# Designs tried in a protein design chat: miniprotein binders against Protein PET54 (PET54). Part 16

Target 1, 293 residues: Protein PET54 (PET54), of Saccharomyces cerevisiae (p10834)
Amino acid sequence: MKASSKAIKLVLDHLKSTGRVLGSVESGNSATISEKTASVNKQQQLQEKKPSVLQYRSYNPYLVKEDFLSILPENLYKKRGQFTNELDFQLMKVRDPKYFQFKDQYYLFFNDYNSLTEYIKLTKHSRINKIRVKMTPLAQPLPTLLTKLQRYSKNLYNAFRSSEQYFEGLNEKVDVSGEFTTNQLRSILDSVEEIENKSVLVWNIPTKLRSHDILNYFWFYNIRSSFKIYWDDEMKRNLRFISFENSHDAYRFKRNYHGLLAKELLTLSEKGDAADYSLEMDDSKILIEHLSE
Below, E stands for the ipSAE of ESMFold2; O stands for the ipSAE of OpenDDE; V2 stands for 0.75 times the mean of E and O plus 0.25 times the DockQ between their complexes.

## First folded at step 7 (miniprotein)

Design L3e (from L2c with T5R E12R L16Y Q73K E80R; at its last look DockQ between E and O 0.44; V2 from the best seeds 0.00; counts 0 for: pae E 1.51 > 1.5)
Fold by OpenDDE base, look of step 7:
Structure L3e (fold): chain B 293 residues (1-293), chain A 102 residues (1-102)
Amino acid sequence: as target 1 above (293 residues)
Amino acid sequence: SDEVRYLLERARFLLYYAEWLIRFAEYLADQGDYETAIELFNEALEILEKALDLLDQARKKAEELGDPSLAEKIRDLMKRAREKLEEAEELIQRAEQMLKEK
């Protein structure tokens, strides 16, 4: 009993200290900077850097770059693996920076605005998996996107290390250094790829299985870290992060336990006190998201 | 406020959970397991209703705090949750029809 209250208190105290709601624009005080008429005629037209990022909303978490290439006219008669990409874009799956879940969005990063506009023109009437393509230029500033991606990368790296580093790191400021470039995006994505390949999100693991019990229960898997990211005791729901020393174990874990009833997982535990577990276990299925998929 | 933030974090979590339930239920329906799909869609409805309740509480508190911009963001989340409720209800009806045809 006492250990759970300390963890909850730490989470609550952490929630109190991170008082900045993501997206409260501090109303900067309108300091009345005096009217001095200095005629500095350099209207540097801040050429509003035309958006080079497309947003695609989809509930399908398994879209790959090839799905976005397949809808180009040049690829209409080609098989998968033969697609050409004259417009050259990078695909990014949008994940939650804190909970790592897929956020029903993809971003396509083009080198320039002309490539983006050409892609929109070429794909305007196309369908991906029978769904009509509706892509919109990303209205969010690139620095805001970079900050979210850097937060995701940092939080994922911390989660892959330990629960302690994850929860401590949630309050750390992320230094957004430099201009957002496609190369920086690529570098950040490449930096998390190995961790994503080794990491899963797991819904509805029975709350009675503590993080150390999970390691013992799944002894056939080389588990690196396992902890609850979120839990709702009222709804009896929980989200866990589990990382593995290898991607093969992550894949096998998903394959073996995705869709299993949470109660069935408890019956597989040889510990004979299965009787007292039976009554109140929600018929919830274990749902597993592999972060690389 | 910390309370508005907490309600929003819970509601967003429940929305993501419901989205997972819906997607998994669609997969099961595509495999011909309409019974289990219907159960998971119904669970998704209950979760979405709870998410809407939490969002409405958060909206009221955001309005009380005099943050109309936050209240609007919450209304947008509530709109998404309602759209998902409607989607899940349509999917249930479809799965029930397919179950009767089997």
Scores: ipSAE 0.331, ipTM 0.661, lowest interface PAE 1.4, mean pLDDT 80
Fold by ESMFold2, look of step 7:
Structure L3e (fold): chain B 293 residues (1-293), chain A 102 residues (1-102)
Amino acid sequence: as target 1 above (293 residues)
Amino acid sequence: SDEVRYLLERARFLLYYAEWLIRFAEYLADQGDYETAIELFNEALEILEKALDLLDQARKKAEELGDPSLAEKIRDLMKRAREKLEEAEELIQRAEQMLKEK
């Protein structure tokens, strides 16, 4: 079949590796060469296509979108709450997929690579909290990033639904099939944001309070799931995941209970027997992280 | 490998918990509750020292197993833990001084 400049490049690369002479190409193999050339070129383009994502490494887990907008020149961020599509990006706090703990980095998802490049240029001399910014384009291909994000999204969704789904799904492999598109990426990011808005991580709810006890004590909240995701018997500390039917309940739960002395939760519940306090009680405080913060 | 992973999971959990302790203690100090803030800062110091011990054990094991990229990540975590420990010590001194002045 007809050869193209791409087919010629493939033949040249092959000949360099095998030492074959350039002037000899069999006609019966042109269809095979064309198919291999087309497949290699599309695979190269897919492998070389970089997502429009900036990585920002920081130990500060409290950065919000405004922190990344405020370092732009005034003419681009002047009206807070309104942002142009030109430099619009979605901010994601990167968390580990098992415990949902901050991984010391943020992703900024841009609509296109030109917007990403312009953001780097406009912010190269800027500082966030007096730390000089170092924005780095992600090197990994879009399919790899999408697979990683889907694993996080699935684990988070499972935790949102129930402890059983979370623990059963921890080692389940996630395979992204079909076409890798910006629409699919946006869908994953929106789903993650929705669930994170409705979820909290809570330190030090007393271990003797089971999920049923949590639901009964906090009956004024529409709790969807509640379970311990980590505990340390030596240090007597534990972390609980709690999800709500709506983000308002997650917000007010944190507002109302962040800093509460853990032992007081036992005295306010039906399990507040005085004799039970001696072995597990200390002066630990309930500490709450809203996943959207 | 499982031993290193276990040590790192514990250390990461403790580091994250200590960070939240410090933030809450800073809030309490801003509200004038210096005694409670000092208690929480001291708890954070205890947690951070344990996290550093776990990280040092994990780093040594990673080096024994010949995993230099993992050992480097552990050194970064240790650097973070030392910075938070110094921050907590500084905050305790500040809170103690303010408590004495009142």
Scores: ipSAE 0.550, ipTM 0.810, lowest interface PAE 1.5, mean pLDDT 77
ESMFold2 (binder alone), look of step 7: mean pLDDT 88; pTM 0.872

Design L3f (from L2c with T5R E12R Y27W Q73K; at its last look DockQ between E and O 0.20; V2 from the best seeds 0.00; counts 0 for: pae E 1.7 > 1.5, placed apart)
Fold by OpenDDE base, look of step 7:
Structure L3f (fold): chain B 293 residues (1-293), chain A 102 residues (1-102)
Amino acid sequence: as target 1 above (293 residues)
Amino acid sequence: SDEVRYLLERARFLLLYAEWLIRFAEWLADQGDYETAIELFNEALEILEKALDLLDQARKKAEELGDPSLAEKIRDLMKEAREKLEEAEELIQRAEQMLKEK
């Protein structure tokens, strides 16, 4: 009971401090700048730097750059691996900065606005995995995106270290210094790649398996850290972060347990007194996301 | 209020879980397990409906507290949840069609 109230309070205090519900367009306060001093200082028209980022929404977490290349007219008759890329772009999978799950979005970073507009033109009627392609220029300012990525990176580093560092680090400010560049984006993505390769998100691990029990239960895996990131006690659902000392164990863990019934996982533990497991057997499946996939 | 926040946190959790169910169901459908995919899509619909109920309760309380900005943010979340519900319904229909063709 006491630990839950403190975690809730920390989350509530974080929600107070961050104030930005995802999707609140800051209504620009129309500061009535008084008309008077007509000094023709060059309005550097902040040429609103035309967006060079394309957003694609999809529930499929396994799309790769080749899936976005395959829909180009130049690739219509080519096999996977033979795709040409006249329009250079970087693909990024969008993950939640706090919970690390896939956010049903990809970003395509183009070198310029003309490349983005050409890609939209070429792909406007195409389909990815039978789904109609609907791509939209990203309306979010690049500094806001960089802030989210830096938060993601920091929170993931903290999670990979410990639960304590993760929860403490959630309240820390991220210093966003510098101009958003494709090189900074690449540097952030490269920096988390090793951790992503060693980390999984897991839904529906039975609540009876406490974080300390996870290491013993999964003794055949070199687990570095395991903790609940998010949970609902009424629905008995939880999202866990599990990190491994190697990427092979993370991969095997997903392969072996993804899609299993939560109840089947409990029956594999020989030691549990079968009697007290009369908790309504959670017919929910174990859902595992490997952060590198 | 702490109560509005609690409702919003629960609703956001349910929305997150529903998204995972939808993705997993799509993956199952891609593997040709349309029956199990339909079951999980239906579970996702129930979870989304519950999330909408919690959001509506939170909205009403935000309005009672005189926070129209919070109420608007909740309405935006409710819109997103409804869009996901519609998408899940379309996915069910496609899975049911594929199941009939199998």
Scores: ipSAE 0.304, ipTM 0.667, lowest interface PAE 1.6, mean pLDDT 80
Fold by ESMFold2, look of step 7:
Structure L3f (fold): chain B 293 residues (1-293), chain A 102 residues (1-102)
Amino acid sequence: as target 1 above (293 residues)
Amino acid sequence: SDEVRYLLERARFLLLYAEWLIRFAEWLADQGDYETAIELFNEALEILEKALDLLDQARKKAEELGDPSLAEKIRDLMKEAREKLEEAEELIQRAEQMLKEK
């Protein structure tokens, strides 16, 4: 046991005893905080309206909209469940634009500022999974937020289309000539949600399975695109993006294969002639993330 | 040269994978599956050790090339990776304790 390990254990035990969370923060989250401060400074002269967006920082990537609804008072929750639009929001799990990995935060997009302030008031003493809620309005002006989300949306759309479009598009400029309105924000969010519900990220599918092989092996799924985003030959680890023509296929793909050993996947194949070359990852677990979850 | 960039890309990818493993393993531990959680925490530790090795190589080469700004950024990534490694070691110890109490 290293001396530094003992020191961090002491601090963590103290914070967990008080109900505070002391976890590691992803580098992107730290950069995001710095970028938000810089963005506010750049936009000070414009006196721009803030978007109606709450930021919730959490190391837990498994939160869903119900987790954020369940902390509302019972009477207001019941009215909203009866189709009221006054407190509705759209939840987005924030991901980096290259590997689509969770950035330790969620955005809650409200229809207007009054709904945002009401949600803060109603939830300021609430807990999600015994962790005190700290909802923070985004300080970014709408144009800055739209540019950031457009970069993510473009990379995701390109990945949904093809490997070539994804890799060619990584460094392409985002079009900033568009209108900076809340309607543009909603359009971006709707497009992202549509693609995310049809897409998965998959760790450790056997490295020798090319995109062509994936399509043939999983012929009973309507796969639209499949390619390795990154792979490391020495460590024998890879990340693959797979998109489907419909969200049901994305859902059942995760349900059927998440946590499966690579060898177990190969035993499900009807024809396994090429499978023997993929056994180099025989102890690896196939780990799947549905982007809409 | 592109050698430092290659090393950094590999290290950053491994850091992302280790973070994913830690979060999934923590979820498993919260569900009571301590054996699988420990298995994944140990994999994350192995991945983090490799990432640190790659970052150290990249830092040395950045210093050889006379790029102190890049070397400083790499040192910051190494600090982050060490913190994650220590977190993984602590999580393993906690999960092992929970398993023994089962």
Scores: ipSAE 0.573, ipTM 0.826, lowest interface PAE 1.7, mean pLDDT 76
ESMFold2 (binder alone), look of step 7: mean pLDDT 88; pTM 0.878

Design L3g (at its last look DockQ between E and O 0.17; V2 from the best seeds 0.00; counts 0 for: pae E 1.9 > 1.5, placed apart)
Fold by OpenDDE base, look of step 7:
Structure L3g (fold): chain B 293 residues (1-293), chain A 85 residues (1-85)
Amino acid sequence: as target 1 above (293 residues)
Amino acid sequence: SEYLLERAKFLLLYAEWLIRFAEYLADQGDYETAIELFNEALEILEKALDLLDQLGDPSLAKEAREKLEEAEELIQRAEQMLKEK
């Protein structure tokens, strides 16, 4: 009698149905709570912190916070000094971390993305110095910006001390610890303000005037430090850093010598040997940037 | 070479200073001297661009071209202001 394979399948299915109640091992539902908490923590996706920084490009180094406030509709009929700021922002002038020159950019730091978007909306058709306002959200990560600003602050502090400290400090790592905050930005800016007020960048000082000779030549100014930051001997151009003991001397130095021909500077020295100084720089203008302006 | 790159960077930096100073002079109403300095800046930027093209640095070459275009616009504005004076 060939036992039909169908009958064996029916008996096996019936044996599976006799549920001997093997004790319910409480499969601890601990696993499902962990996945829900992990999914809620994964839905704290890095909301890419929407940019809260606006970039404004300009060759004008003299823009202040008031210029950016003046273009708000609320300030249209107000005079300077009467501007309101419903959209709180910090202005930063972008300077080179190594050479300290203006980098033809300003950053506006807003507290949040909504304030940034409202500012864009309110200023979309405005003009600064007859130039149409074109502001773009800054695409650079805030940590990268903080690193550059900390490097600027450190290098400027070193430059204000001495040439030696400046050049030695250029190779030092800047530790960027912590999250970028508006308070940290403000603290860094406040820390350099006094130094910036006392410091100038100077192009085209005649190469004849060595760093030690500059203090003697400009004896009417209380010069703290003076050195070449950057130079090209083939092009016969040089950028110098000059710091002063007071901001008034820095301001006067810019006012008196900015735009002068290099040859004119040399003729102001009483020593009548002016004839032999046909330096190839003679027709070059002295260009001075005061770091607070 | 590293030397040619540093020279090009130096030229770019100096041209930026000339442009800013020329804009300052134009804002003071000295359009003639502003135009002279803008033209000097253009010549310097052209030299920088030539060096950068020889080096094959497309990023800095793009920056130099953008500055050339900006300087040309500034010259045209200064020339127009000079004609109106």
Scores: ipSAE 0.439, ipTM 0.766, lowest interface PAE 1.2, mean pLDDT 81
Fold by ESMFold2, look of step 7:
Structure L3g (fold): chain B 293 residues (1-293), chain A 85 residues (1-85)
Amino acid sequence: as target 1 above (293 residues)
Amino acid sequence: SEYLLERAKFLLLYAEWLIRFAEYLADQGDYETAIELFNEALEILEKALDLLDQLGDPSLAKEAREKLEEAEELIQRAEQMLKEK
């Protein structure tokens, strides 16, 4: 079609391992010493200090809360479309703090550890898209989790405000209040969700379109900030963060421009004729990810 | 250098995004668009491999080669599904 990869479609049979979980790390350690009598007290202390968060690892970035609700036993959905057991959780797609890219995992935040344990028991035989679920309690202490989430939240908030704040903040130490409570965790999650609802990641808007060009062409959108997170001049590929004052604008921006040829945007913006940009631009498409979906 | 390493990591992120989106499109039956995106991912991965080989980073180069092989397999599967349709 646009690109031929017949010479690249060779399947080499000398490769031994196929498939690997991205970012997978295996550490072998099985040093255990007698702890039968002290085990009860240590387990209670551990439960009192750990967050009520389940980790679900998946390569699929398109899972939504309904995917995690629908795997509960049928009797939770048969009554009146209502849950007979309150299993309330908040779902978060885990993204890296620099490029906001999916990290092959989701967090399910529960109100308490009993609800977390009940969810594990009720879903242990379930599958999502024919893949057996393995829900694992997050082992990280609450302070460690809050620090990681605060780093993401700060970078996202800075990007929402301006290019300058985003780049200035990338390596700054995050402020941890010293309070490590579930309420602080919920506050971080709520603020992240609000900003993600108003933000998109856009691949391949032509580099020649500066911020003022973006604002001029998209004047019907209430754009809050727009800047390139990264760009590659040789491959002519880039990633742009765009935030809006409301979530409806983020939604309709994706609806209206996802899949548009990048060179066609240059023509529509009147930054040159098609012949000029066709010679210097490949057929890359503008591809858009709304952070809340 | 850190410049070339950051560039290679960015290209890997883009290729991974393309592959995941193309897999979604193939699952929805849009094999033609999926094949186009898989082929773009292959082009990006070849460049990333060139950079990683220059840097001598065996762990990231292995990941890039695994993604390239995955994309080639997915293209063949999508082309077969397109022919059957």
Scores: ipSAE 0.537, ipTM 0.822, lowest interface PAE 1.9, mean pLDDT 76
ESMFold2 (binder alone), look of step 7: mean pLDDT 84; pTM 0.806

Design L3h (from L2c with T5R E12R Q73K; at its last look DockQ between E and O 0.61; V2 from the best seeds 0.00; counts 0 for: pae E 3.4 > 1.5)
Fold by ESMFold2, look of step 7:
Structure L3h (fold): chain B 293 residues (1-293), chain A 102 residues (1-102)
Amino acid sequence: as target 1 above (293 residues)
Amino acid sequence: SDEVRYLLERARFLLLYAEWLIRFAEYLADQGDYETAIELFNEALEILEKALDLLDQARKKAEELGDPSLAEKIRDLMKEAREKLEEAEELIQRAEQMLKEK
């Protein structure tokens, strides 16, 4: 839907606007309103003192939400053919903000503390891939967590838009407003999930292929952004970020090209009889990671 | 210096790639695709050997520049890379055994 793209733009623009300007400061002021506002903020802060996020450390980067749902008791897992909303959580694979590489952990974002504690209790003796689970509540202050998430979200959004925005944004400071709510957290997470669903990381597209060549060869994909995050010319290895206008294109791109030999792509990109690419020493595979996977 | 920084950046990238390869190959082996897993493990070994060579060059240059703190950090990275190389070799042996039993 077009509405999800509009929501992403609005959320990111708002976060940029509220950074150093302190736009979250209460603009209206009266003694009665101030007292009511202070009472509401205290109740909200008391709710936020209890953690809503579980951390799961794992060296396995291929876990999906189903892996965390399937370890719940059967009666809760399969009630009327759907997962229960009481234990609904958003799974996030934690990645570094520069290369978007897995950091050996997942976050599970719950609606509230009670859902979090129930999940811990129900999975205390469970195993994922024969490894006993240990779910640990994050003790980080909310502003610290939100700053980290904003750093990641900004870098990802910049990469989604263009090479120039990505590289210019790597060193920009990220400021938060003085107050965030759980609704704002969910909006940031939803925006990140949407962008990740439309993006892939691609190892080893031949380094000599420029962004123009990528767009021409893959003309029947709606590519929004494509650029090399890093490359090593001697080893002929590189990492490329590619984003698409829709998630289906990201999915089918991986399906169609994951595992292709890099030299075969060079052969496919030439239309004449001209080049004997059999002499090229680049024997790497094109390997693709869909960020939502 | 700039040369040490360049060598470290290259080595770090290769280490990231080798780690990605190892984890994907482990996934494939768990799914029963031992032949492809072995191919990827072997590529990871090649990449790790190059990363170790770059790290060794960076370590020697750091020592020549009189920066023993940096040289020690580089030695720690080299130890970590060697441990991953040994892990990959063990994983290859396991995958080859599973392929023969299949």
Scores: ipSAE 0.621, ipTM 0.847, lowest interface PAE 1.4, mean pLDDT 77
Fold by OpenDDE base, look of step 7:
Structure L3h (fold): chain B 293 residues (1-293), chain A 102 residues (1-102)
Amino acid sequence: as target 1 above (293 residues)
Amino acid sequence: SDEVRYLLERARFLLLYAEWLIRFAEYLADQGDYETAIELFNEALEILEKALDLLDQARKKAEELGDPSLAEKIRDLMKEAREKLEEAEELIQRAEQMLKEK
């Protein structure tokens, strides 16, 4: 569909008036953080600390440390749970700092460059879930990674509190203090684990279901908060954040509604005005990501 | 430009949605539901094509504004979107082959 110049103008005029046409509040500060990190990068250019982080790209969101251990020669004849790890690394799933979705990648944090190079050597011809292993040293500076992780942690904490705190906090500066260490990484991951266990991302919840309607519709779940984090009104698609008071409800919610047709949710709503759903959502599936998985 | 920014944000939304469709389709294929997986991969292709169209419009406008750095960033996003489109096409072909073998 050619968006008519008139529709774009109406949207731009509405953007100017309401600031809310595309459901991402402009984090105006994302550009300025990139410029200041560029200035700090000039001084730390001195000692090329050889990268101790591997990047693995995968669409599979369910990989665990054991999947990366299973491909080591020492584990070739071992069962899951019997794997050894002489190289020692921490696995991190990469999530978007703003939208919290899986970013189709993992990081493996090694203690040193030698351990990283040995892991690459040992796994170069291996496969994870029939996919050829292609791991690359992470080219991003560790301070940039730490900034993203701290932003993720802060934004997730704000989202778990309220929609207001989430959207206000998107524009706040994150103080990056200290040298990036494996202990700091662990501390950040541990700090969000409880929230991740209680939080889901949901695509394609019908736009008619406002946040208060969602709590009433899903009355059998102890929902703490629900709000749209990202949306396109023209495509009638939206990404929602839903938090629960317990991890069991988050798990059950995913299990019960992931993969359902969005229209099926409307038919289950006693509010029989299913008629005014535009045909464009009728074949969309509810997609749910549990942040701990 | 507000218009370039609008087009980019819409394109980024569509790219993100397409990634979710692809991941869910792969999950369904792994469960042996190749028919539904193929449907979702095809939806992801259509979404990626729409994203590419928006990015191309944004690129042209960035060039008209004399911002070559922005135009380059848009070209990089277009490359990523094309790589995802090619991957989804390969996934469809694999799912169609598995469906014929069932």
Scores: ipSAE 0.401, ipTM 0.732, lowest interface PAE 1.4, mean pLDDT 80
ESMFold2 (binder alone), look of step 7: mean pLDDT 88; pTM 0.874
ESMFold2, look of step 9: ipSAE 0.363; ipTM 0.731
ESMFold2 (binder alone), look of step 9: mean pLDDT 89; pTM 0.880
OpenDDE base, look of step 9: ipSAE 0.333; ipTM 0.684

